# VH-VL binders against q9zst9: the designs that were tried, part 4

Target 1, 202 residues: q9zst9
Amino acid sequence: ATLTPNHVAKSLAGTSVYTVSNSDNEFVLMSDAEGAKSIGLLCFRQEDAEAFLAQVRSRKKEFRGGAKVVPITLDQVYMLKVEGIAFRFLPDPVQIKNALELRAANRGSFDGVPVFQSDLLVVKKKNKRYCPVYFSKEDLEYELSKVSRSSKGVGVSQHIMVGSFEDVLKKMELSEKSSGWEDLVFIPPGKKHSQHMQEVIA
Below, E stands for the ipSAE of ESMFold2; O stands for the ipSAE of OpenDDE; V2 stands for 0.75 times the mean of E and O plus 0.25 times the DockQ between their complexes.

## First folded at step 3 (VH-VL; framework fv_ustekinumab)

Design m6 (at its last look DockQ between E and O 0.73; V2 from the best seeds 0.00; counts 0 for: pae E 4.5 > 2)
Fold by ESMFold2, look of step 4:
Structure m6 (fold): chain C 202 residues (1-202), chain A 120 residues (1-120), chain B 107 residues (1-107)
Amino acid sequence: as target 1 above (202 residues)
Amino acid sequence: EVQLVQSGAEVKKPGESLKISCKGSGYSFTSYWLGWVRQMPGKGLDWIGIIYPGDSDTRYSPSFQGQVTMSVDKSITTAYLQWNSLKASDTAMYYCARRGLWFGDLFDYWGQGTLVTVSS
Amino acid sequence: DIQMTQSPSSLSASVGDRVTITCRASQGISSWLAWYQQKPEKAPKSLIYAASSLQSGVPSRFSGSGSGTDFTLTISSLQPEDFATYYCQQYYSYPYTFGQGTKLEIK
């Protein structure tokens, strides 16, 4: 009756994050200094993963020649999380700033990876409804400007809601079919929803 | 703009049946869950349940399961809350409310309420 | 069912005061919490979604904070129109339960 992990993973298709792999193409995991917890770092920006690579190389001699930044898709990450592998995201700071501007409290940090959606943007394709959920507020604003001239500028932001990616995933996992949460499709940064949906739905 | 217009106040005796209505307009009626909330006199809000007008799928609070029936007539964009046999404890204000989409999966638009009074 | 407990049950304040209302969930609900305002003889009105995000058209003197189990609604400078009853509601899992309400009265 609830949405399957495979269904949730499909909603995440096409969005890449960046991490560091060793020369054997295994993800570099970091241990907590206080304990033995191993956590993979997943960066939404490639340059942040490059900074992580530099840190890894300075700490462990065996990674200096073979370690590299690699992309991994969020659907792959989700399935690894289901298998019990721990990851931590490093969000794009621009999107953190965007999220804080939409929050009433704005107490200096946003917990999790921001995602954005609008009730004004619901896409119908093949007799099915889809709700595009964006990792980039700017991409959503662009799409909203195409459907209404009166929603440009500050008026556009009044139609944008923000949530935490981690909270959205948890909610999707608890949701039943026909709840509307099965209609979510996550849109990668820099990609138009029509192009992305054509690629993942066609 | 989104509007939910409810039927008028009702005065009933215990044992009588009742069906109250909520007519939606200004939005795609079949695309949003519609919920019912009870407020007993001087008390807070109780979540009764939600119905999806597109296919009439329902979710009831355990406290209300079997005590009321939610239904929809899509052709006139109207939802109903129905009792087969009213009790004095059913005396309350009843609101219908639209459930928003996704991040706004809360009640974003409310009807004006229907006061139901059940007394002998 | 997830129980939502509000504090205080009632509160008396003057125009211009800063007030804080709390809501506690019986289990973790992430950020899936809403705040509503209800005036006598009127339907509730949504103020805050996702614990801390302001609904469109709601004055910026309203703010929300918290995650997990402990949540707060703050009004930074009370106005005459803010005297009402305030409810929290979790929308993490069905049934989407409400807190018992906090009545904010004028001194």
Scores: ipSAE 0.332, ipTM 0.727, lowest interface PAE 4.5, mean pLDDT 83
Fold by ESMFold2-Fast, scan of step 3:
Structure m6 (fold): chain C 202 residues (1-202), chain A 120 residues (1-120), chain B 107 residues (1-107)
Amino acid sequence: as target 1 above (202 residues)
Amino acid sequence: EVQLVQSGAEVKKPGESLKISCKGSGYSFTSYWLGWVRQMPGKGLDWIGIIYPGDSDTRYSPSFQGQVTMSVDKSITTAYLQWNSLKASDTAMYYCARRGLWFGDLFDYWGQGTLVTVSS
Amino acid sequence: DIQMTQSPSSLSASVGDRVTITCRASQGISSWLAWYQQKPEKAPKSLIYAASSLQSGVPSRFSGSGSGTDFTLTISSLQPEDFATYYCQQYYSYPYTFGQGTKLEIK
């Protein structure tokens, strides 16, 4: 008994990503590098989705008339993935830079969407534990500044752990209710910790 | 400061029972899984299993299932690894370790180890 | 069970050398791989989590890379205190299996 799709989806509520739809409100799908699979592109920045739309319009005349950038929340994305639709995420380049600086090697590429967490920041409500996971390192650092004694610097960064969002989702899907992975709540970029927790914790 | 303190070395004969301990301090004992690892003399690390002290839920490696029993006593923040009937092949160093949370779902703090020697 | 295989089983190196140790999983484990260091007569110490992220307090000369099935631990400039046995461990699914270890010895 692994975590249900509904539980995983609920942990993702409130985070918007951006995709391109056609005039029929269908996702615009792209071929993977080998041309074998159709994949939907989801951007963490609206401007990246707009750039993708411009690229599609320049190559496919049929998309010029009614194609548009649309927001979709990650819980909706996850349920569509459960139903068999494949997606690729395009992360925020600022967060890629942040992740590379935190990794053992700070040169090379980061594979996937960076997410950040800290054991120093755990939320308790009615004796139940919640672990906020941030899409923005800066948002996590802001919350940590309220609880740590140190101002900014290396000491604060040493308490921040980084991972790939896609790998975290795979791990949650394999994990049972008692594993601790049921604790996760993803915090939307630019949203205050307390505000989001009030909205999603029953 | 997180610490895991294990019981002292044991010398036993085949067929005897044994219970070794691992006492946690400096953290919320019931909030973290605790694991056991075997290291036979001159060999590598073998994952035995983990126990969640909050409800005593366990996950054993298939090779150790039925060979040992993990348990906890929350009142004294202590975990135990127990054998009903020791074999010479149980001779090893036994480590307890705290399993971290989420991205750190690996052994982040280790006890000093308990050497168990089983010989006739 | 997922089997973890390390190479080489032992390695001799000098202070200042760049050292690489590899670990291969029998099936895909995403980034869910840890590296540990064990010095003689001591308990293991965690070095790297999620294949490539340093544990707090670990020197920056240590780095990890890889995903899926093939992983590497690198020490960019070997120091005297780095002579030890190194273990990889997958923590993708139970049981969280270890590699057999790589013993790093002075030349």
Scores: ipSAE 0.573, ipTM 0.829, lowest interface PAE 1.9, mean pLDDT 86
Fold by OpenDDE, look of step 4:
Structure m6 (fold): chain C 202 residues (1-202), chain A 120 residues (1-120), chain B 107 residues (1-107)
Amino acid sequence: as target 1 above (202 residues)
Amino acid sequence: EVQLVQSGAEVKKPGESLKISCKGSGYSFTSYWLGWVRQMPGKGLDWIGIIYPGDSDTRYSPSFQGQVTMSVDKSITTAYLQWNSLKASDTAMYYCARRGLWFGDLFDYWGQGTLVTVSS
Amino acid sequence: DIQMTQSPSSLSASVGDRVTITCRASQGISSWLAWYQQKPEKAPKSLIYAASSLQSGVPSRFSGSGSGTDFTLTISSLQPEDFATYYCQQYYSYPYTFGQGTKLEIK
């Protein structure tokens, strides 16, 4: 059996992203390059959403008076079943840089939203395993510093694995029993690990 | 330190049965999937399947389904690959490998291999 | 089953050379691709996971790229110890499948 959508949504709870909505609280959509699909943009930084809003206002007069940046949680986004709309995430450029550094790639691009995890931060409660996944490398490093004397550097980085959020979600959806992918818990940026884990496990 | 130690080389005749072993140590044996890979002489790697020692759940390649059997003995942290009736075509190096977790869901640690020779 | 096709099957290069090996999947596998190195009479060693992430302890001269169906393993500056056979593997869906391998030989 694969993971249920509800399980995946629960793992995403608490993480906010930002988008632009019109006066009717509807997503402002962009056309794809082919004009076949409408794209909803979701930003991990509010400032990126603000920049997007400014662009929308400049290009489309109808949005000058009513468009605004609105927060939405990832679990809500994941559960949205809107026909004909594809959502795309705009990652934090700082985290892109972090991901590239971990891959020892001095040049190039990272496709998708970087997520970080460490086996050193895995917890077991009531005979169940939980693996926290971070959107911020800095947040992960901060938690690692609590369990290890080394908080930064090569010694810590060897315990950090990086992946694409989009790929991870896909893998979760395709995962079978005892695969381990059911153990993932996404930690909201800026939120303390202990606090969020308590909320999720409770 | 994570280690996988496999049983020694085997020389068999067609029709004979065989069971080779892979012992894991340095990690929670029941928490990681363990896989088997075949490598015929001078050839590439063939994915046989994986087994979860925790509950003996298995996934076989269609090419190997019914041809081999994977099993485990948790009490001694050992995995097994067995044939009921060997064929000459089973001559190969057989590797066991641990499947990593999550982002590292690849074969991260490997045994040294067991050479199986089947000849009349 | 997902078929993995490597190119080339064999390659000759010199120390210091930039080497590129490609792997193509018969269908989309996102970034769930691994690269392995195998030296003669030795077990394979994991190099890359998630298409572009280096396994712990792997030199930075190794890099992986690609997503979907086309993937690349690159060695920026070939070292003597890098002559070996390399394999890609998808772990997107069962059965997991390997490429046929690329033998990297000394020119």
Scores: ipSAE 0.664, ipTM 0.885, lowest interface PAE 1.0, mean pLDDT 92
ESMFold2 (binder alone), look of step 4: mean pLDDT 92; pTM 0.942

Design m7
Fold by ESMFold2-Fast, scan of step 3:
Structure m7 (fold): chain C 202 residues (1-202), chain A 120 residues (1-120), chain B 107 residues (1-107)
Amino acid sequence: as target 1 above (202 residues)
Amino acid sequence: EVQLVQSGAEVKKPGESLKISCKGSGYSFTSYWLGWVRQMPGKGLDWIGIIYPGDSDTRYSPSFQGQVTMSVDKSITTAYLQWNSLKASDTAMYYCARRGLWFGDLFDYWGQGTLVTVSS
Amino acid sequence: DIQMTQSPSSLSASVGDRVTITCRASQGISSWLAWYQQKPEKAPKSLIYAASDLQSGVPSRFSGSGSGTDFTLTISSLQPEDFATYYCQQYNSYPYTFGQGTKLEIK
């Protein structure tokens, strides 16, 4: 692969996920099904992390004092993953519903964190292309609504593709330069496309 | 509406040169890789290569490296596939196709094809 | 190069039938497989990407599944317009490679 960990991490800059830390500012880890490995839980919604903290506090007294929900950015998460720390993502249930609706034509379950992309959205800056990938279908639809009115766009949902974030990261890690995978930029949920692109495209 | 419109059918003799074209419209031509695919009469699809119109970067299938040249003229949103010396074995339908941006790799829109016949 | 093998090479079916076409990769390609439909004397049309995701405008009777090395394309209830040749294509690595095609004919 010719894409460095730093390149992949940069594509994830600005997206916050939420985890639970203890009173020493250390991540609260879950055991896997066999109890053999520690896995960090990362929630795309702050509310889900707060619900997890409440569950932990009701069952384990050591978390009733000083434990808290903390944000961490996906670029930091990715670098920790590169260093060997395992994480499990808890996706936004609304986005799971959106992914399944886009696949209504196919009988299938969705596994992983949904991400959305459109052929109609490409950002160019100084002869370099950047392809935005959205964690929120609604954010992508909002941007597509602007394009549809001014540039002969078509039905917005007809140009939305869905994938698994985990599969996309794996493909980026294995791809070579100029394959197109280096062009991806992940758009944080709720953030305006133009604002994020200005911040990450140097 | 995304469209790829290819040049018309060609009839050539072995040893002649040829340049066929594929004109893109309805999208940002310089933002998508453009691929070429060969289909010999009665046979399946065979990937030739891809070119990025923004900087003319190319990736060829090893089977076609040195046999054909891909190029673009971005001022007229047109890609080209060129032979310096045709062989009878080059007789085929040639398709251009846009490589979509769904994580970089799918051929999502296709030209109608250019039939190239090379015979003595 | 990754070799793509389709099975069967041809089949005959009747309108209303459930049809399954398989595609096998010589090496693991994750989910990076597309399916195309080609009608006689026409350019190929994209049907499915990432093994299971339906292209916009493609009827819901088409579905794809699989990962790694074994993949399937299913047509749940065959229609007259579905008689065509179907190709799988891996886009995991260069060079991109297609299967040999499966010709679906009227019984």
Scores: ipSAE 0.005, ipTM 0.538, lowest interface PAE 10.6, mean pLDDT 82

Design m9
Fold by ESMFold2-Fast, scan of step 3:
Structure m9 (fold): chain C 202 residues (1-202), chain A 120 residues (1-120), chain B 107 residues (1-107)
Amino acid sequence: as target 1 above (202 residues)
Amino acid sequence: EVQLVQSGAEVKKPGESLKISCKGSGYSFTDYWLGWVRQMPGKGLDWIGIIYPGDSDTRYSPSFQGQVTMSVDKSITTAYLQWNSLKASDTAMYYCARRGLWFGDLFDYWGQGTLVTVSS
Amino acid sequence: DIQMTQSPSSLSASVGDRVTITCRASQGISSWLAWYQQKPEKAPKSLIYAADSLQSGVPSRFSGSGSGTDFTLTISSLQPEDFATYYCQQYNSYPYTFGQGTKLEIK
């Protein structure tokens, strides 16, 4: 069997993203690039959601009254996605810069939300293996600095792998038990993996 | 320093059994899947399968299922590829390779290869 | 099974040239494509993971691009040590499959 939606959602618990809601606590949806479907916008930075709200308010009077920026956790977002709601993520531009610096010499754009991982950072608890996946490269670098001498300085970056969050979620959804993809746990920005793992694995 | 060291070249006759080895060092052997890849003379790479040393769970390519057996001995950090009855068509270079984790679950470190020659 | 097709099967180039090798998957594999380099009488060496990310220690002249079904490996300024056979491999789903290889030869 493939990984359950609940398993995938649990791996995403504790990470807040920001959206705009109306006075009824409903998402303010935008049209997709083709104008064909309604899409929710989810920002990794609160200030980006605030900028979006200001833009919406300047164009439509009905949003000036009760519309506000609200946090929502990625596990809640994932369950809404399972129910058929489409979302577009607006990533942290600092992390986009970090992802581009880790990729090949020909610098271009990064498609999707960058996430960071290292095979030097695997957590074992009660005969189970867990791999922390970071939304912040700096958080992963901090944890790697505690591992060994070989992981210091420039060597730390050599052990960091980068991927697209959206591609990772699709891979988890397609993966069978024992594929290794059930091991992933996403670490909220600014949080220690040990602190987060204690909350998620318990 | 991650290393995979394979056993030496083998010359066998059709119908004989064979077991070749791949010894891992410099990493936690039970935490990474270990793969096997065949390369026939003058040909490209063919994926045989992968084994997880922690519990000996295996995944075979359909082309190799029933043709060959993967196993491990955790106590000596060694993986094995075994044939019960060799065929001339088994003549090839056999590589073991460590599968990286998640974003890098491709084959990140390779053994030097074991040449298997099967002829009458 | 996902079939991987490389183009060209072989090519000749000179030191300093920009070289591109393509790989096509028979169905969508997102970004789950790796590139390997194999020199004569040697084991393959991993170059690129997740279609566009360099493995540690791989020179920056190597780059990858693409997603879904069409992928490319580029060597921006070919060096003498780069003459080898290059393989793509999908790791989106089992069974893992390799392309047939592209042999890069001296012109």
Scores: ipSAE 0.345, ipTM 0.748, lowest interface PAE 3.7, mean pLDDT 85

## First folded at step 4 (VH-VL; framework fv_ustekinumab)

Design k20 (at its last look DockQ between E and O 0.03; V2 from the best seeds 0.00; counts 0 for: pae O 13.1 > 2, placed apart)
Fold by ESMFold2, look of step 4:
Structure k20 (fold): chain C 202 residues (1-202), chain A 120 residues (1-120), chain B 107 residues (1-107)
Amino acid sequence: as target 1 above (202 residues)
Amino acid sequence: EVQLVQSGAEVKKPGESLKISCKGSGYSFTDYWLGWVRQMPGKGLDWIGIIYPGDSDTRYSPSFQGQVTMSVDKSITTAYLQWNSLKASDTAMYYCARQGLWFGDLFDYWGQGTLVTVSS
Amino acid sequence: DIQMTQSPSSLSASVGDRVTITCRASQGISSWLAWYQQKPEKAPKSLIYAASSLQSGVPSRFSGSGSGTDFTLTISSLQPEDFATYYCQQYYSYPYTFGQGTKLEIK
């Protein structure tokens, strides 16, 4: 009774990433460093996908006239991954910096796409609790500033926890219903959790 | 502040029953899983299980399933760990702990522990 | 169930030393690993969550690393108050098992 792929996909609704498609609307795949795998690049920033498009056009003349940056939602990406298509995410570098600041003293690269959560921000709606999980630390900080101002004498310091998006998805896939992990809702960058939850829950 | 206060030390004989308590305060008791951990003398930590006070849902380690019973009385924000028939091997320190949420799905606040001694 | 194996079981070090403790999971757990510190006659205290992230108020000399099956806890410059037993715990899937512990003795 683990969470279905459709349930996990629904938790991802509304967040877009960007990739390059060819003139036939097929994703442009790249080979890994060994050249054995084809893998799609999914950028959290549109400008990074535009840079990728420029590289594609520079390397392969067949893409110059028809290749373009296209948005794809993370719920669609998730379903394609379930069907066996391999993707690599290119995270927003600002969010990588934010994630590294929450790491311990042994700084290194952050593996995966950072996501942010706080136990001070749990949303109750229709007798169900929801955990808003953010791709933007700044958006979470904004929401926490509203909660902190309403709290008296407790928890002036705000706790933001960071995880890897890929690791969160793996744990959701493993989790049974009623584990609490069915309550996660991913919040698109630049969106208030209350607005997003009205759209995806109601 | 979040606080978990456990009942006092117990000295028992094999075959006796026992119910120890853990009272939570300073947080929404029904919104967090509460866990129990055993530490036998000089040994490490054993995850017993967790209970969700909102609906009394439980998750037990297989090695403890059927050996102890977790329960709650949410009207007094108190959780219980109970044995029907103690064994000498039940001698240990027992901690209750609040499980955090999601990324912090680990024990963030701990009780002071209840020492249970079972000897003839 | 996922078994967690810590190494070493005990370790002696001097103030100022760099100390590393390892934890190995019997299967992949992504980064869902916590580290705890337990001082004598005290309840454990959480130090690290998600393999590498510091809990609030934990000194920056503590760090964690690893993903998958192999994890480390590092204390970069040991202080007298760091004398304790350290435990890893996986929280990838229930039961959330602990390692057997590493006792750190200050010389």
Scores: ipSAE 0.497, ipTM 0.805, lowest interface PAE 2.9, mean pLDDT 85
Fold by OpenDDE, look of step 4:
Structure k20 (fold): chain C 202 residues (1-202), chain A 120 residues (1-120), chain B 107 residues (1-107)
Amino acid sequence: as target 1 above (202 residues)
Amino acid sequence: EVQLVQSGAEVKKPGESLKISCKGSGYSFTDYWLGWVRQMPGKGLDWIGIIYPGDSDTRYSPSFQGQVTMSVDKSITTAYLQWNSLKASDTAMYYCARQGLWFGDLFDYWGQGTLVTVSS
Amino acid sequence: DIQMTQSPSSLSASVGDRVTITCRASQGISSWLAWYQQKPEKAPKSLIYAASSLQSGVPSRFSGSGSGTDFTLTISSLQPEDFATYYCQQYYSYPYTFGQGTKLEIK
């Protein structure tokens, strides 16, 4: 059996992203390049959403008076599954840079929202495995510094795996139970690992 | 609107130094990688390298490593490509281009190009 | 370095024609391929990224396909403004390398 949507949603709990809504609290949507689908933009930085809002206001007069930036959690986004709407994530450019640096040895590019993980940070409690996945490389490195003498540099980077959030979600959705993908826990940016893990494990 | 505006055409002699510029506007200059591409007359595109204005991190093509230097001045959102000693073979059009944020992969915006002519 | 080989180097076609340009990588690059269009005395313009994703503002008559080593740019119905030189670029690993280009001319 594959992972349930509820399970995936739970793994995403606590992480906030930002989008633009109209006066009716509806997503402001963009058209895709082909005009076939509507795209909802989700920003990992509030400032990016604000920039998007400014653009919307400048281009579409109907949004000048009522559009606003609103926060939404990833688990909520995941559960929305609105027909005809595809959500696109705008990642933190700092994390894109970090991802590119980590992949420099194998890949010189990155597609999607970067996520970072390390086997050194896997937690086992009550016969259950938890694999924390970070949206921030810096947050991951901070945690690694607690378990390793080397907190920075090439030595630490060898223990960091980087992937795209979108790919990880797809793999989770397609994965079978006991495959290991059910063990993933996404750590909100800026949140202490110990605190979030305690909340998730409790 | 995102714009990259490059400095004007240059006519130089072999052995001279040169620094051309690319000014970014309409976006957060420090958040995007910026690349340089060479195009010799009547030829294809050559990837020179990329620079991250936020911390001046660079990636050079081996073919251009040591031949040119990329730099930025964040205060005026300007990137530079410089030669210490030009060669006739440096004659080409030089483009700056922004690497896209969403996927961080492709050059999505381009400067208009700077023509550099090196002749005796 | 990863070598990108485009085929053909030049192509003559008429308005309304279906045009196909291929790009081959010397090694597997997954889907990390971009296509650019360059008109005479102009800067290149981005058309396709990630092998098959259409850049914003690019007409739907343009499409990209392929993965691994073999890639294709297709123009379903050639328009007058499409006569230009096209380049593929891999951005799988440094240095990012371009194909030699394909010049699309009016027949």
Scores: ipSAE 0.000, ipTM 0.522, lowest interface PAE 13.1, mean pLDDT 87
ESMFold2 (binder alone), look of step 4: mean pLDDT 92; pTM 0.943

